# VH-VL binders against Jerky protein homolog-like (JRKL), part 5

Target 1, 218 residues: Jerky protein homolog-like (JRKL), of Homo sapiens (Human) (q9y4a0r168to385)
Amino acid sequence: LQPEQIYNADETGLFWKCLPSRISVIKGKCTVPGHKSIEERVTIMCCANATGLHKLKLCVVGKAKKPRSFKSTDTLNLPVSYFSQKGAWMDLSIFRQWFDKIFVPQVREYLRSKGLQEKAVLLLDNSPTHPNENVLRSDDGQIFAKYLPPNVASLIQPSDQGVIATMKRNYRAGLLQNNLEEGNDLKSFWKKLTLLDALYEIAMAWNLVKPVTISRAW

## First folded at step 19 (VH-VL)

Design aa1 (from o2 with heavy chain T57E)
Fold by ESMFold2, fold request of step 20:
Structure aa1 (fold): chain C 218 residues (1-218), chain A 120 residues (1-120), chain B 113 residues (1-113)
Amino acid sequence: as target 1 above (218 residues)
Amino acid sequence: QVQLQQWGAGLLKPSETLSLTCAVYGGSFSDYYWSWIRQPPGKGLEWIGEIYRSGEEYYNPSLKSRVTISVETSKNQFSLKLSSVTAADTAVYYCARGDYQYFGSHFDYWGRGTLVTVSS
Amino acid sequence: DIEMTQSPDSLAVSLGERATINCRSSQSVLDSQDNKNYLAWYQQNPGQPPKLLIYWASTRESGVPDRFSGSGSGTDFTLTISSLQAEDVAVYYCQQYYDTPYTFGQGTKVEIK
């Protein structure tokens, strides 16, 4: 298999209403001095191949099945793959749905476009939130998941600090730009920020992660 | 069992600001929208607006220019302010719990109501 | 705004008989993606807040007697009380929650004949 055909997926929490005026967000909390703490969280799963040239659409797990902000008459195609779960956590059912309905088709399309054999592996750690690898196979068996032994997974797995930190930094920078364009009323900006707005911003942030950042994390 | 307790001044003069607070007991404050709904004496119900603990808020357009709903998550409370009141704002005001999971709220728990009278 | 119209405005029904209240919305409250009707029914006794009876047009709230049922789809909905009891004397409201502002019907007063 070529590096183009080797994929990895990692999960992170995002407190999407956090744009700190001070450095207080390091531990996944956001506290703005003189303001109420804003701890709205989603789970984001990033997936890319080893070269970083194929970054899949983000998978986002939120709490609401049909968030208010998604209400629209417009023909809106979400910039992420959205799933819901009571605690906004990834679970076995969501991961399997994502693999079958999102990962496999998108990987096939990408490999076709590159003239590569439609064969790929998704390398994962053996997390309780990931399904049994027997069920993570395409119907032709060519695209499948493989769990790594704990000692191998710790040595090979891309660093969460690097790729995910870059994406989160891009997200916060993009929010800051939008705040400046809307005006300098920080309270009004936080009040108006919807989940839909956050999904567009995080999708852009993911798009801004350079391939070399991803490939070096391997 | 979820209980909503309301308080605030019940008698106002024209042009004053209506201010009501609702506290939530016996259940989770998170993962719900919190609404204000009013009912003029002997008349039907009018939804005023809703807010989520994040500050995400939606208002009835007929009142949007005069209404503010806010949350105080640390106290499990939310409040209503309606500025520039007139006699037409005389009503029983209810706080209510709304669903978070879908595009809109039906209301499964209600406060007892607060009659707010705006003098002529 | 989605306008909600109830009929009749007042209804007198003998004890133990069936009471039927209709509610019509000016626009469909059925969402095609989740196939749910965003329609609720409430009962309100004098001096009390409304009490939720039915949501999603036909789902009975917990603790609501089996004699209350909801039906309909799209723009036309019905609340049925299969065997009216003395405690069912109240005003009943339908409510749409498909679009903001959420709106209520004008109410139907149910009395014993």
Scores: ipSAE 0.455, ipTM 0.752, lowest interface PAE 1.9, mean pLDDT 84
Fold by OpenDDE, last read:
Structure aa1 (fold): chain C 218 residues (1-218), chain A 120 residues (1-120), chain B 113 residues (1-113)
Amino acid sequence: as target 1 above (218 residues)
Amino acid sequence: QVQLQQWGAGLLKPSETLSLTCAVYGGSFSDYYWSWIRQPPGKGLEWIGEIYRSGEEYYNPSLKSRVTISVETSKNQFSLKLSSVTAADTAVYYCARGDYQYFGSHFDYWGRGTLVTVSS
Amino acid sequence: DIEMTQSPDSLAVSLGERATINCRSSQSVLDSQDNKNYLAWYQQNPGQPPKLLIYWASTRESGVPDRFSGSGSGTDFTLTISSLQAEDVAVYYCQQYYDTPYTFGQGTKVEIK
């Protein structure tokens, strides 16, 4: 297989909204000294090939099936693939759905466009949210998932975290920029921030992650 | 069992500000939208607005300019302020629990209601 | 705003007989993606808050007697009490929650004939 045909996916939690008087981000969490903060969280799954040239739309798992902020938006046209789960966590069902309905078709289309064989492997770490590799296979058997050995996963994980960290930095920077442009006080800005807004911002943040950042992570 | 307890002043003069608070007991505060609904004596129901723990809020356009709903998550409470009241604002005011999972709210739990009378 | 209109305004029914209340919305409250009708029914007794009976047009709230049922889709909905009981004397309201502002019907008073 060519690097174009090798993919990796990893999940991370995102506190997309916090309501503090002063924002302090520590390890991806919003903290406010002396004040109780309200945090909203989603799970994000990033997926890209080894070249970094093909980045799939982010998979986002939220708590609400139909968030209020989505009322005027077609969910099919979201800049992310949105799923819902009671705890806003990835689970086996969501992952399988994503694999079958999003990953396989998009990868197939990409490889076709590149004139490559429609064969690919999704490398995954061992996670309780990942289904058995035997069920993660396309109908033709050409696109499938493989688990990385723990020793290899441990080596790749820090690099993956670098990619995720870059995305999250981009997200925060983007929000701050939006706040400055709007001219609103920070508290009002965060109060008005919706899930839809956050999804657009995180999608942009993901798009800003350079291919070299991803390829170096491999 | 979920219980909503509400309180506030029941008698106001014109131009004053209505202020009510609702406290939620016996259930999750974070998993629902919380609404205020009023009912004038002998009349139907009017939705005022709703709020989520994050501060996300929606109002009836007919009242938006005068209404403020706020939330205090640390106490599992949310409140209603209605400014510049007139006799037309005389009603029983209810707090209620709405849906979180979908685009809109039906109301499965209600407070007992607070009669607010606006009189000169 | 979505206007909700109930019919009739008042209904007198004999004990044990069927009571039927209709509710019409000025626009559809059906979401085509999930095929759910954002319509609820409430019962209100004097001096009490409304009590949820039905949501999603036809789903009965927990603890609500089987004699209460909701039907309909789109713009036309019906609440049916299959066998009217004395305790069913009340005002009934339909409510749409498809769009804000949420709106209620004007109410239907159900009495014993």
Scores: ipSAE 0.860, ipTM 0.931, lowest interface PAE 0.6, mean pLDDT 93
Fold by OpenDDE, fold request of step 20:
Structure aa1 (fold): chain C 218 residues (1-218), chain A 120 residues (1-120), chain B 113 residues (1-113)
Amino acid sequence: as target 1 above (218 residues)
Amino acid sequence: QVQLQQWGAGLLKPSETLSLTCAVYGGSFSDYYWSWIRQPPGKGLEWIGEIYRSGEEYYNPSLKSRVTISVETSKNQFSLKLSSVTAADTAVYYCARGDYQYFGSHFDYWGRGTLVTVSS
Amino acid sequence: DIEMTQSPDSLAVSLGERATINCRSSQSVLDSQDNKNYLAWYQQNPGQPPKLLIYWASTRESGVPDRFSGSGSGTDFTLTISSLQAEDVAVYYCQQYYDTPYTFGQGTKVEIK
């Protein structure tokens, strides 16, 4: 397989109403001195190939099936693939759905566009949120997932963390910029920030992650 | 057993500010939207607004300019303020629990209501 | 705003008989994506808050007797009490929660004939 055909996916939590530069995250809570704790969280899954040239839309897992902020937006037009789970965590079902409905088709399309064989491997860590390898396989068997051994996964994790860290940094920067543009009323800004807003922002943040950042992580 | 208890002043003069508080017991505060709904005597129901723990707020446009709903998550409470009251604001005010999972709220739990009378 | 209109305004029904209340919305409250109708029914007794009976147009709230049922889709909805009981004397409201502001019907008073 060529680097174009090798993909990796990694998950991370995002307190999307929390700016670490101004807010401290303590034990799953985003706290601002003198302000109420904010606990709005989503799970984000990043997926890209080894070249970094193909980045899939972020997979985002939120708590609400239909967030209020989505009322006027077609879910198909979201800048991310949105799923819902009671705790806003990735689970086996969501991952499988993502793999079958999003990963496989998008990878096929990409490889086709590159004139490459529609064969690919998704490298994953051994997270309990990932289904068995046997069920993560395309119908033709050409696209499939493989789990990295724990010892290897640990070596790759720092690189993945770098990518995620970059994305989160971009996200924070974007929000700060928006805040500056809207004024200095931080409290109002955070109150007005919707999940939809956050999704657009995080999608932008992901897009800003350079391919070299991803490729170097491999 | 989810219970909503509400309290506040029941008698106001015109131009004063209505202030009500609702406390939630026996259930999760964080997984729902919380609404205020009022009912004038002998009349129907009017939704005032709702709030989520994060402070996300939605208001009835007819009242938006005068209404403020706030939340105190640490106390599992949310409050209603309605400024510049008139006789038209005389009603029984209810706090209610709405749905979080979908685009809108149906209300499965209600407070007992607070009669607020605006009189000169 | 989505206007909710109930009919009739009042209804007298004999004990054990069927009571039917209609509710019409000025626009559809059906979400085509999930095929859910954002419509609820409430029962209100004097001096008490409304009690949720039906949500999603046809889903009965826990603890609500089987004699209560909701039907309809889009803009036309119906609450049916299959066999009216004495305790069912109340005012009933429909409510849409498809869009803000949430709006209620004007209410239907159900009495025993």
Scores: ipSAE 0.865, ipTM 0.934, lowest interface PAE 0.6, mean pLDDT 93
Fold by OpenDDE, fold request of step 20:
Parts: sequence; structure tokens; C-alpha cells
Structure aa1 (fold): chain C 218 residues (1-218), chain A 120 residues (1-120), chain B 113 residues (1-113)
Amino acid sequence: as target 1 above (218 residues)
Amino acid sequence: QVQLQQWGAGLLKPSETLSLTCAVYGGSFSDYYWSWIRQPPGKGLEWIGEIYRSGEEYYNPSLKSRVTISVETSKNQFSLKLSSVTAADTAVYYCARGDYQYFGSHFDYWGRGTLVTVSS
Amino acid sequence: DIEMTQSPDSLAVSLGERATINCRSSQSVLDSQDNKNYLAWYQQNPGQPPKLLIYWASTRESGVPDRFSGSGSGTDFTLTISSLQAEDVAVYYCQQYYDTPYTFGQGTKVEIK
């Protein structure tokens, strides 16, 4: 397999909205000493090939099945693949759906466009949210998932965390920029921020992650 | 069992501000939208607005300019302010629990209601 | 705004007989993606808040007797009481929650004939 045919996916939690009780802070921390903050969380899964040139749309797991902010938007037109779970956590069912309906088709399309054989491997760490390898396989058997040994996973994980950290920094920076452009106070900004807004910003943040950042993580 | 308790002043003069508070007991505050609904004597129901713990709020356009709904998550409470009241604002006001999971709210739990009378 | 219109305004039915209340919305309250109707029915007794009976047009709330049922889709909905009981004397409201502002029907008063 060529690097174009090797993919990795990793999950992370994101507090997409943070409303401090008194002082709104964007600097990656929602908690102000002595004050309770309200935090809204989603789970994000990032997936890209070893070259970093193919980044899949983010998989986002939220709490609501039909968020209010989605009323005027077709879920098919979202800049991310959105799923819902009671605790906004990745689970086996969501992962399998993502693999079958999103990962396999998108990878096939990409490899075809590159004139490569439609064969690929998704490398995963050992997580309770990942289904058995036997069920993570395309109908033709050419695209499949493989679990990394714990010792190897531990070596790759810090690099993956670098990619995720970059994305999160981009997200925070984007929100700050939006706030400055709007001229609103921070409290009002957070209050008005919707999940849909956050999803667009997160998608942009992911797009800004450079391929070299991803490739170096391998 | 989920219980909504509401309180506030029941007698107002014209131009004053209506102020009501609703407290939630026996359930999760963070998993629902919370609404205010009013009913004039002998008439139907009018939805005023709703709020989520994060401050996300929606209002009836007919009342938006005069209505403010706020939330105090630490106390599991949310409040209603209605400014510049007139006789037309005389009604029983209800707090109610809405649905977070979907695009809109049906209301499964209600407060007992608070009669607010506006008279000169 | 989506206007909700109930019919009739009042209904007198004998004990043990069927009561039927209709509700029409000015716009469809059906979500085409999940095929759910954002329509609820409430019962209100004097001096009490409304009580939820039906949601999603046809799903009965927990604790609601089997004699209550909801049907319909799109713009036309029906609440049926299969066998009217004395305790069913009340005002009934339909409500759409497809779009804000949420709106209620004008109410239907059900009485014993």
C-alpha cells in the first residue's frame, strides 16, 4: 500500500461553547476560578491519509438528534458528518455507520481520482468505541480497518494529538476573529453561538490544518 | 418526579415589569429547553419563549421587544421579564419543560401557573 | 406563523360514546426527513395547567389512558376519545412545534351530553 492508501482516525472531545458565569474566556479554558461555567461538548473524529492530502470531513457527535440551529439546513449539506448520541460520545454503532457510509465511499472516490487501486487500510488505536476488525470491511474486502498494537499506538498518539491540538487552536482563533469582526462583547458572542456556527468553524479549522502537519504525525 | 415551582408578583400597574421565576426539581436541568406560556382568562394559550442552559433563547415575535428570559443553571432556575405591561398582559403564566432533542418543544411538565393581573 | 384551527369549538358527547376533535395547521408540520409530525395534544381542566396527552401526532404520553389516540399527518390531525368518561370533560388543545413561534389551537370544550 502507498501512503495515499493508508488512513488514520482519532477522536477528541471539544467544548464548542463555553459561557462563563461572569467573565467570558476564549483561551482554551472555560473555567474561571471561583465561577461555574456552562460548557457544551461534542466528540470530533478526525480522519486523513498518511500524506495529509486527503482529509475527510469531520465526524461530529452531538447530544441532540435535531438541533434547533439545523432547522433551515439540510443535514446533507453540513460541512461535517453529524451524528447524535445521548452523551455526545462516539459509540460502536456510530463508528460503523461512519465507516460504511462515509469513509469507504469517500476513500474510493479519492483513490479513483488519483488513479490508484481502490484498496485502503484504516489504522485505529484500541478503543472501546471501535468495532471489531471483522465488521470494519468494505463489501469487496479491499477497504478495511486494522488495530495498532498498544506499543505502536502510544508512539503515534502524541503526533495525532498534535494534529488535534492544531485544529483546536484554529477553532479558537477563528471564534476570536469572528467576535472581533462582529464587535460584540464576549458574553453576547458566546450566548449567540449556535451548534451550526460551531460546526462551520470547526470544519474551517480542520481545513486549515496543513498536510505537512498530518504527514509528520506519521 | 419532575416538578416545576414558580413564583412572582401577581399584581402590577400599567408600564411596570412582570417578573416570574421557575425552579426545577427532581430532574435534569441541562437536557431540556425551558419555556414560558401564558393564558388570558377564558382564552387560549400563547407561547412566550424558551431558553436553554447555555443561554440559547427563542421568543415569540409578538412579544420579543418586551420579553427577556434568563437562566440560572447553578440553581436550576429560569426567569421571565415582561416590560411595559398593559391590561392585555393579564393572564395565567406557566413555566414548562420542552424538548431538547428535536427542532421544537412539546411540553410534558408544567408549573401550576401564576395569575398576573395588570390594573390601574 | 403557523395557524392552528380546531373544530368544533365545543362538543357534547354521551358517556361511553366516541369523541372526535379535529385540528388543522396552516402549513405542514411534517418533517420530510424523519417523517415525524410535530403536533401535540393537551387536556386542560379548570384551574389547572394543560396536561400532555399526545406528541408526534400519535404517540401517547406515559400514564395517558388507552382511550385517547391521535392520528393524522401534514396539516390535518385528529384526537379521538374512544369511550368518553366523566373525567374527560375538559378543554383540549392542539399545538404545533414544527416552527417558532409554537402555536396552539383555540381549544375545544368537551362536555357530556
Scores: ipSAE 0.880, ipTM 0.939, lowest interface PAE 0.6, mean pLDDT 94

Design aa1 (from o2 with heavy chain T57E)
Fold by OpenDDE, look of step 19:
Structure aa1 (fold): chain C 218 residues (1-218), chain A 120 residues (1-120), chain B 113 residues (1-113)
Amino acid sequence: as target 1 above (218 residues)
Amino acid sequence: QVQLQQWGAGLLKPSETLSLTCAVYGGSFSDYYWSWIRQPPGKGLEWIGEIYRSGEEYYNPSLKSRVTISVETSKNQFSLKLSSVTAADTAVYYCARGDYQYFGSHFDYWGRGTLVTVSS
Amino acid sequence: DIEMTQSPDSLAVSLGERATINCRSSQSVLDSQDNKNYLAWYQQNPGQPPKLLIYWASTRESGVPDRFSGSGSGTDFTLTISSLQAEDVAVYYCQQYYDTPYTFGQGTKVEIK
């Protein structure tokens, strides 16, 4: 397999109403000095190939099935792949759905566009949210997932964290920029920020991650 | 059992600001949208607006210019302010709980209501 | 706004008989993606807040007697009381929550004949 055909995915939590520059995360909660903790959280999964040139749309897991902010938006037109779960966590079912409905089709399209064989491997760490390897395989068997040994995973995961960290920094910077442009006070800005807004912003943040940042993680 | 307790001034003069507060007991405050609904004497129901713990809020366009709903998550409370009241704003005002899972809210728990009378 | 219209405005039914209330929305309240009707029914007694009876057009709220049922889809809905009881004398409202602003029907007063 060529680097274009090798993919990796990793998950992270995002308190999407938190500005890290003015808040602290204590015990899994986002706190603003003088304010109670904000508990607006989603799980984000990033996926890209070894070259960094193919980045899949972010997979986002939220709490609500149909958020109010989505009312005028077709979920199919979102800049992310949105799923819902009671705790806003990745689970086996969501991961399998993502693999079958999002990962396989997007990878096939990309490899086809590059004139490469439609064969690929998704490298994953061993997580309880990841299904058995046997169920993570395309219909033709050419696209499949493989779990990394713990010793290898430990080498790759720190790099993945770097990619995620960069994305989160971009997200924060983007929100701050939006706040400045709106000319509103920070409190009003955060109050008005919707999940839809956050999803667009995080998608942009992901797009701004450079391929070299991803390739270096390998 | 979930209980909504509401309070505020029940008698106002024209041009004053209506102010009501609703407190939630016996349930999760963070997992629902919270609404205000009013009912003029002998008439039907009118939805005023709703708010989520995050501060996300939606208003009836007919009242949007005069209505402010706020939330205080630390107290499990949310409030209604209606400015420039007239006799037309005389009604029983209810706070109610709505679902967060979907686009809209049906209301499974209600406050007992607060009669607000606007009279010169 | 989605307008909700109930019929009739008033209904007198004998004890033990069926009561039927209709509700029509000016627009469909059926979501094509999840195939759910965003329609609720309430019962209101004098001096009390409305009580939720039915949501998603046909799902009974917990604690609601089996004699209450909701049916319909799209723009036409019906609340049925299969056997009217004395305690069922009240005003009933339909409500759509498909779009904001949420809107209610004008109400139907149910009385004993």
Scores: ipSAE 0.719, ipTM 0.882, lowest interface PAE 0.8, mean pLDDT 92
Fold by ESMFold2, last read:
Structure aa1 (fold): chain C 218 residues (1-218), chain A 120 residues (1-120), chain B 113 residues (1-113)
Amino acid sequence: as target 1 above (218 residues)
Amino acid sequence: QVQLQQWGAGLLKPSETLSLTCAVYGGSFSDYYWSWIRQPPGKGLEWIGEIYRSGEEYYNPSLKSRVTISVETSKNQFSLKLSSVTAADTAVYYCARGDYQYFGSHFDYWGRGTLVTVSS
Amino acid sequence: DIEMTQSPDSLAVSLGERATINCRSSQSVLDSQDNKNYLAWYQQNPGQPPKLLIYWASTRESGVPDRFSGSGSGTDFTLTISSLQAEDVAVYYCQQYYDTPYTFGQGTKVEIK
């Protein structure tokens, strides 16, 4: 298999309503004195091939099935793949749906566009949120998942903390940029920030992760 | 079960600010939208607005310039302020619980209502 | 704003007979992606807050008697009381919750004849 046919996915939590302030940066917390609304969290899953040239849309797991902020937006036109779960956690059912309905078709389309055989592997860590690898296969068996052994996972870690950290830094920087362009005070900007706004910003943050950053993580 | 208890001044003069508070008991305050709805005596229902604990708020455009809804999560309370009242604002005001999961709310729990009368 | 229109404004029905209230919205309240009608029905007794009867157009709220049923889709909806009881004398409202502002019908007063 060529590096373009080897994929990895990993998850992170995002406190998307966190103010990008000196207080938040210094303490490493999403804090605004006297407010608890900054604890709003989603789970995001990054997925890319080993070259970093194919970055899939982020998979985002939120609490609401139909968030208010999505009202004027067709879900097919979202910049991420959105799922809902009561605690905003990835679970086995969501992972299976993402694999079957999003990962497999998009990987096939990418490989066709590159003239490569439609064969790929998704390398995963052994997480309780990931289904058994026997059920993570395409209908023709050519696109499938494989769990990394513990010793290999510790050495390779293809979607490591560095890629996720870069994306989160891009997210915070983009929030600051948008606030400056809109001329809002930081507290008023934070109060008006919707989930939809956050999804566009994190999607942009993911797009800004360079292929080299991803390929070096291998 | 969930109970909504509401209070505030029931008699106002024109140009004053209506201020009501609703406290939520016997259930979760998080993961719901909290609404205010009013009903002029002998007339129908008018939705005023809703708020989520995150600060996400939506208002009836007819009232938006005069309305503020606030949450006090530490007390499981939310409040309504309606400025510059006139006799047309005389109504029974209800607080109500709305669902967070979808694009909008039907209301499964209501406060008992507070009659607010604006004198002339 | 989605305008909600009920008919009739008032009706009188004999005990044990069927009462039917129609609600029409100016725009569809059916979301094609989740296939849900964002339509609720409420009962309001004098001096009391509204009580939720039906949501999603046809789902009965817990504790609501089986004689209450909702039907319809899109823009046309019906609340049916299959066998009117004395305690059903009230004003009934439909409500859309698809778009803000959420709006209510003008109400239908149900009386025993």
Scores: ipSAE 0.494, ipTM 0.773, lowest interface PAE 1.7, mean pLDDT 85
Fold by ESMFold2, fold request of step 20:
Structure aa1 (fold): chain C 218 residues (1-218), chain A 120 residues (1-120), chain B 113 residues (1-113)
Amino acid sequence: as target 1 above (218 residues)
Amino acid sequence: QVQLQQWGAGLLKPSETLSLTCAVYGGSFSDYYWSWIRQPPGKGLEWIGEIYRSGEEYYNPSLKSRVTISVETSKNQFSLKLSSVTAADTAVYYCARGDYQYFGSHFDYWGRGTLVTVSS
Amino acid sequence: DIEMTQSPDSLAVSLGERATINCRSSQSVLDSQDNKNYLAWYQQNPGQPPKLLIYWASTRESGVPDRFSGSGSGTDFTLTISSLQAEDVAVYYCQQYYDTPYTFGQGTKVEIK
């Protein structure tokens, strides 16, 4: 398999409505965004190949099935792949849906566009106990998942601190830039921020992660 | 199991501000929209607005310029302020719990209601 | 605003007979993506808050007797009480929750004939 055919995915929590404490300290003025930070969490999963040239749309797990902010938007036009779960946690059912309906078709399209065999592996770290790799394969068996053992996963975690940290930094920077461009005071901006706004910002933040950042993490 | 307890002043003069508070007991405060709904004596129901703990809020356009709904998650409470009241604002005011999962709320738990009378 | 119109404004029904209340919305409350009708029914006794009976047009709330049922889709909805009982004397409201502001029908008063 070529590096373009080897993928990895990692998950992280995002408190999308809270500014970091460092920003608050520097400004010396922060309204009350921290009072709601723990309540406004989503799970995001990033996925890219080893070259970093193919970054899939982020997978986001939120609590509401049809958030109010999504009204009048087509879910197919969202900048992320959105799923819902009671606690906004990734689970096996959501992962299977993402794999079958998003990962496999997107990987096939990419590999076809590059003239490569439509064969790929998704390397996963510390999946839920007793993962069933047999259900994580395409119809033709050529695109499938493999779970890395804990001792190997701890040594080769390409999306761990570097890629995810860069994406989150891009998110925070973009959020602050939007506040400046709108001219709102800090309190008004945070009151008006919707989940849909956050999804567009995190998607842009992911797009800003350079391929070399991803490939070096390997 | 879930209980909504509401309180506030029931007699107001014109131009005063209506202020009501609703406390939630016996259930989760998070993951719901919280609404205020009013009913003038002998008349139907009018939705005033809703708020989520994130501060996401929606108001009836007929009242939007005069209404504020606030949430205090640390106390499991939310409140209604309606400014510049007139006799037309005389009604029973209810707090209610609304669904978070979809684009809108039906209301499964209601407060007992508070009659607010605006004198002439 | 989505306007909700109930008919009739009042009805009198003999004990044990069927009572039918209609509700019409000025535009569809059926969402094409989730295929759900954002329509609820409430019962209100004098001096009490409304009580949820039906949501999603046809789903009965827990603890609501089986004689209450909801039907319809899109713009036309019906609440049916299959065998009216004395405790069912109340005012009934439909409510749409598809668009803000959420709106209620004007109410239908049900009485024993």
Scores: ipSAE 0.489, ipTM 0.765, lowest interface PAE 1.8, mean pLDDT 84
Fold by ESMFold2, last read:
Structure aa1 (fold): chain C 218 residues (1-218), chain A 120 residues (1-120), chain B 113 residues (1-113)
Amino acid sequence: as target 1 above (218 residues)
Amino acid sequence: QVQLQQWGAGLLKPSETLSLTCAVYGGSFSDYYWSWIRQPPGKGLEWIGEIYRSGEEYYNPSLKSRVTISVETSKNQFSLKLSSVTAADTAVYYCARGDYQYFGSHFDYWGRGTLVTVSS
Amino acid sequence: DIEMTQSPDSLAVSLGERATINCRSSQSVLDSQDNKNYLAWYQQNPGQPPKLLIYWASTRESGVPDRFSGSGSGTDFTLTISSLQAEDVAVYYCQQYYDTPYTFGQGTKVEIK
């Protein structure tokens, strides 16, 4: 398999209405309620190939089936793939649906466009939220998932620490840029920030992650 | 069973600020929109606005310039302030629980109502 | 704003007979993506807050007697009480919750003939 046929995915929580506390003195501070059930959080899953040249749309798991801010937006035009779950957590059924309906078709299309065999592997950690490997296969068996042993997963999990940290940094920088351009007070800005706004910003943040950042993480 | 208990001053002079509080008992405060709805005597219902614990809020445009809804999550309470009242603001004011899963709210639990009278 | 118009304004029905209340919205409250009608019905007894009867146009709230049913789609909706009982004497409101501001119909008073 070529590096363009090797994919990795991992997930992170995003508190999309918060700024880091280290800059709160100048720009105000995020209210922290003390546990996640009252904070506005989504789960983000990043997926890219080893070259970083194919970055899939982010997969986002939120709480509401039809968030208010999505009104007047066609779900096909969202900058991310949105799913809902009561706690905004990735689960087995969402992961399988994403794999079958989004990952496999988009990987096939990409590999065809590059003249490569439509054969790929998705390397994952062995998380309870990920389905059994036997279920994560394309209909022809050529695109499939493989779970890494725990000691290997900690050493070669490329999307994890550096790539996710870069994306989150880009997200926060983009929010600060928008606040400065609008000239808003920080309190007014956070009141107006919707989930839809956050999804556009995190999608932009993901697009700004350079291929070399991804390939070096391998 | 979920219970909404509401209180506040029931008699106001013109130009004063209406202030009501609603407390939620017997159920979760999180993951719902909380609304205020009013009913002038002998008339129909008018939605005033809603708020989610995140600070996400929506108001009736007819009242938007005068209305503020706020939450106090540590007390399971939310409140209504309506500034610069006139006789037209005389109504029974209800707090209500709304669904958060979809684009809008129907209301499954209501407070008993508070009659607010604005003297002429 | 979406205007909600109920018909009739008042209705007198014999005990045990069928009562029908219509509600029309000025624009569709059907969302094409989830195929749901954002329409609810409420009953209000004198001196009491409204009580939810029906949501999604046709889904009965828990504890509501099955003589209450809702139907319709888009802009035209109907609440039906299949066999009127004495405790059903009340004012009934439809409500759209598709767009803010959420709006209510003007109400329909139901009385025993």
Scores: ipSAE 0.485, ipTM 0.765, lowest interface PAE 1.8, mean pLDDT 85

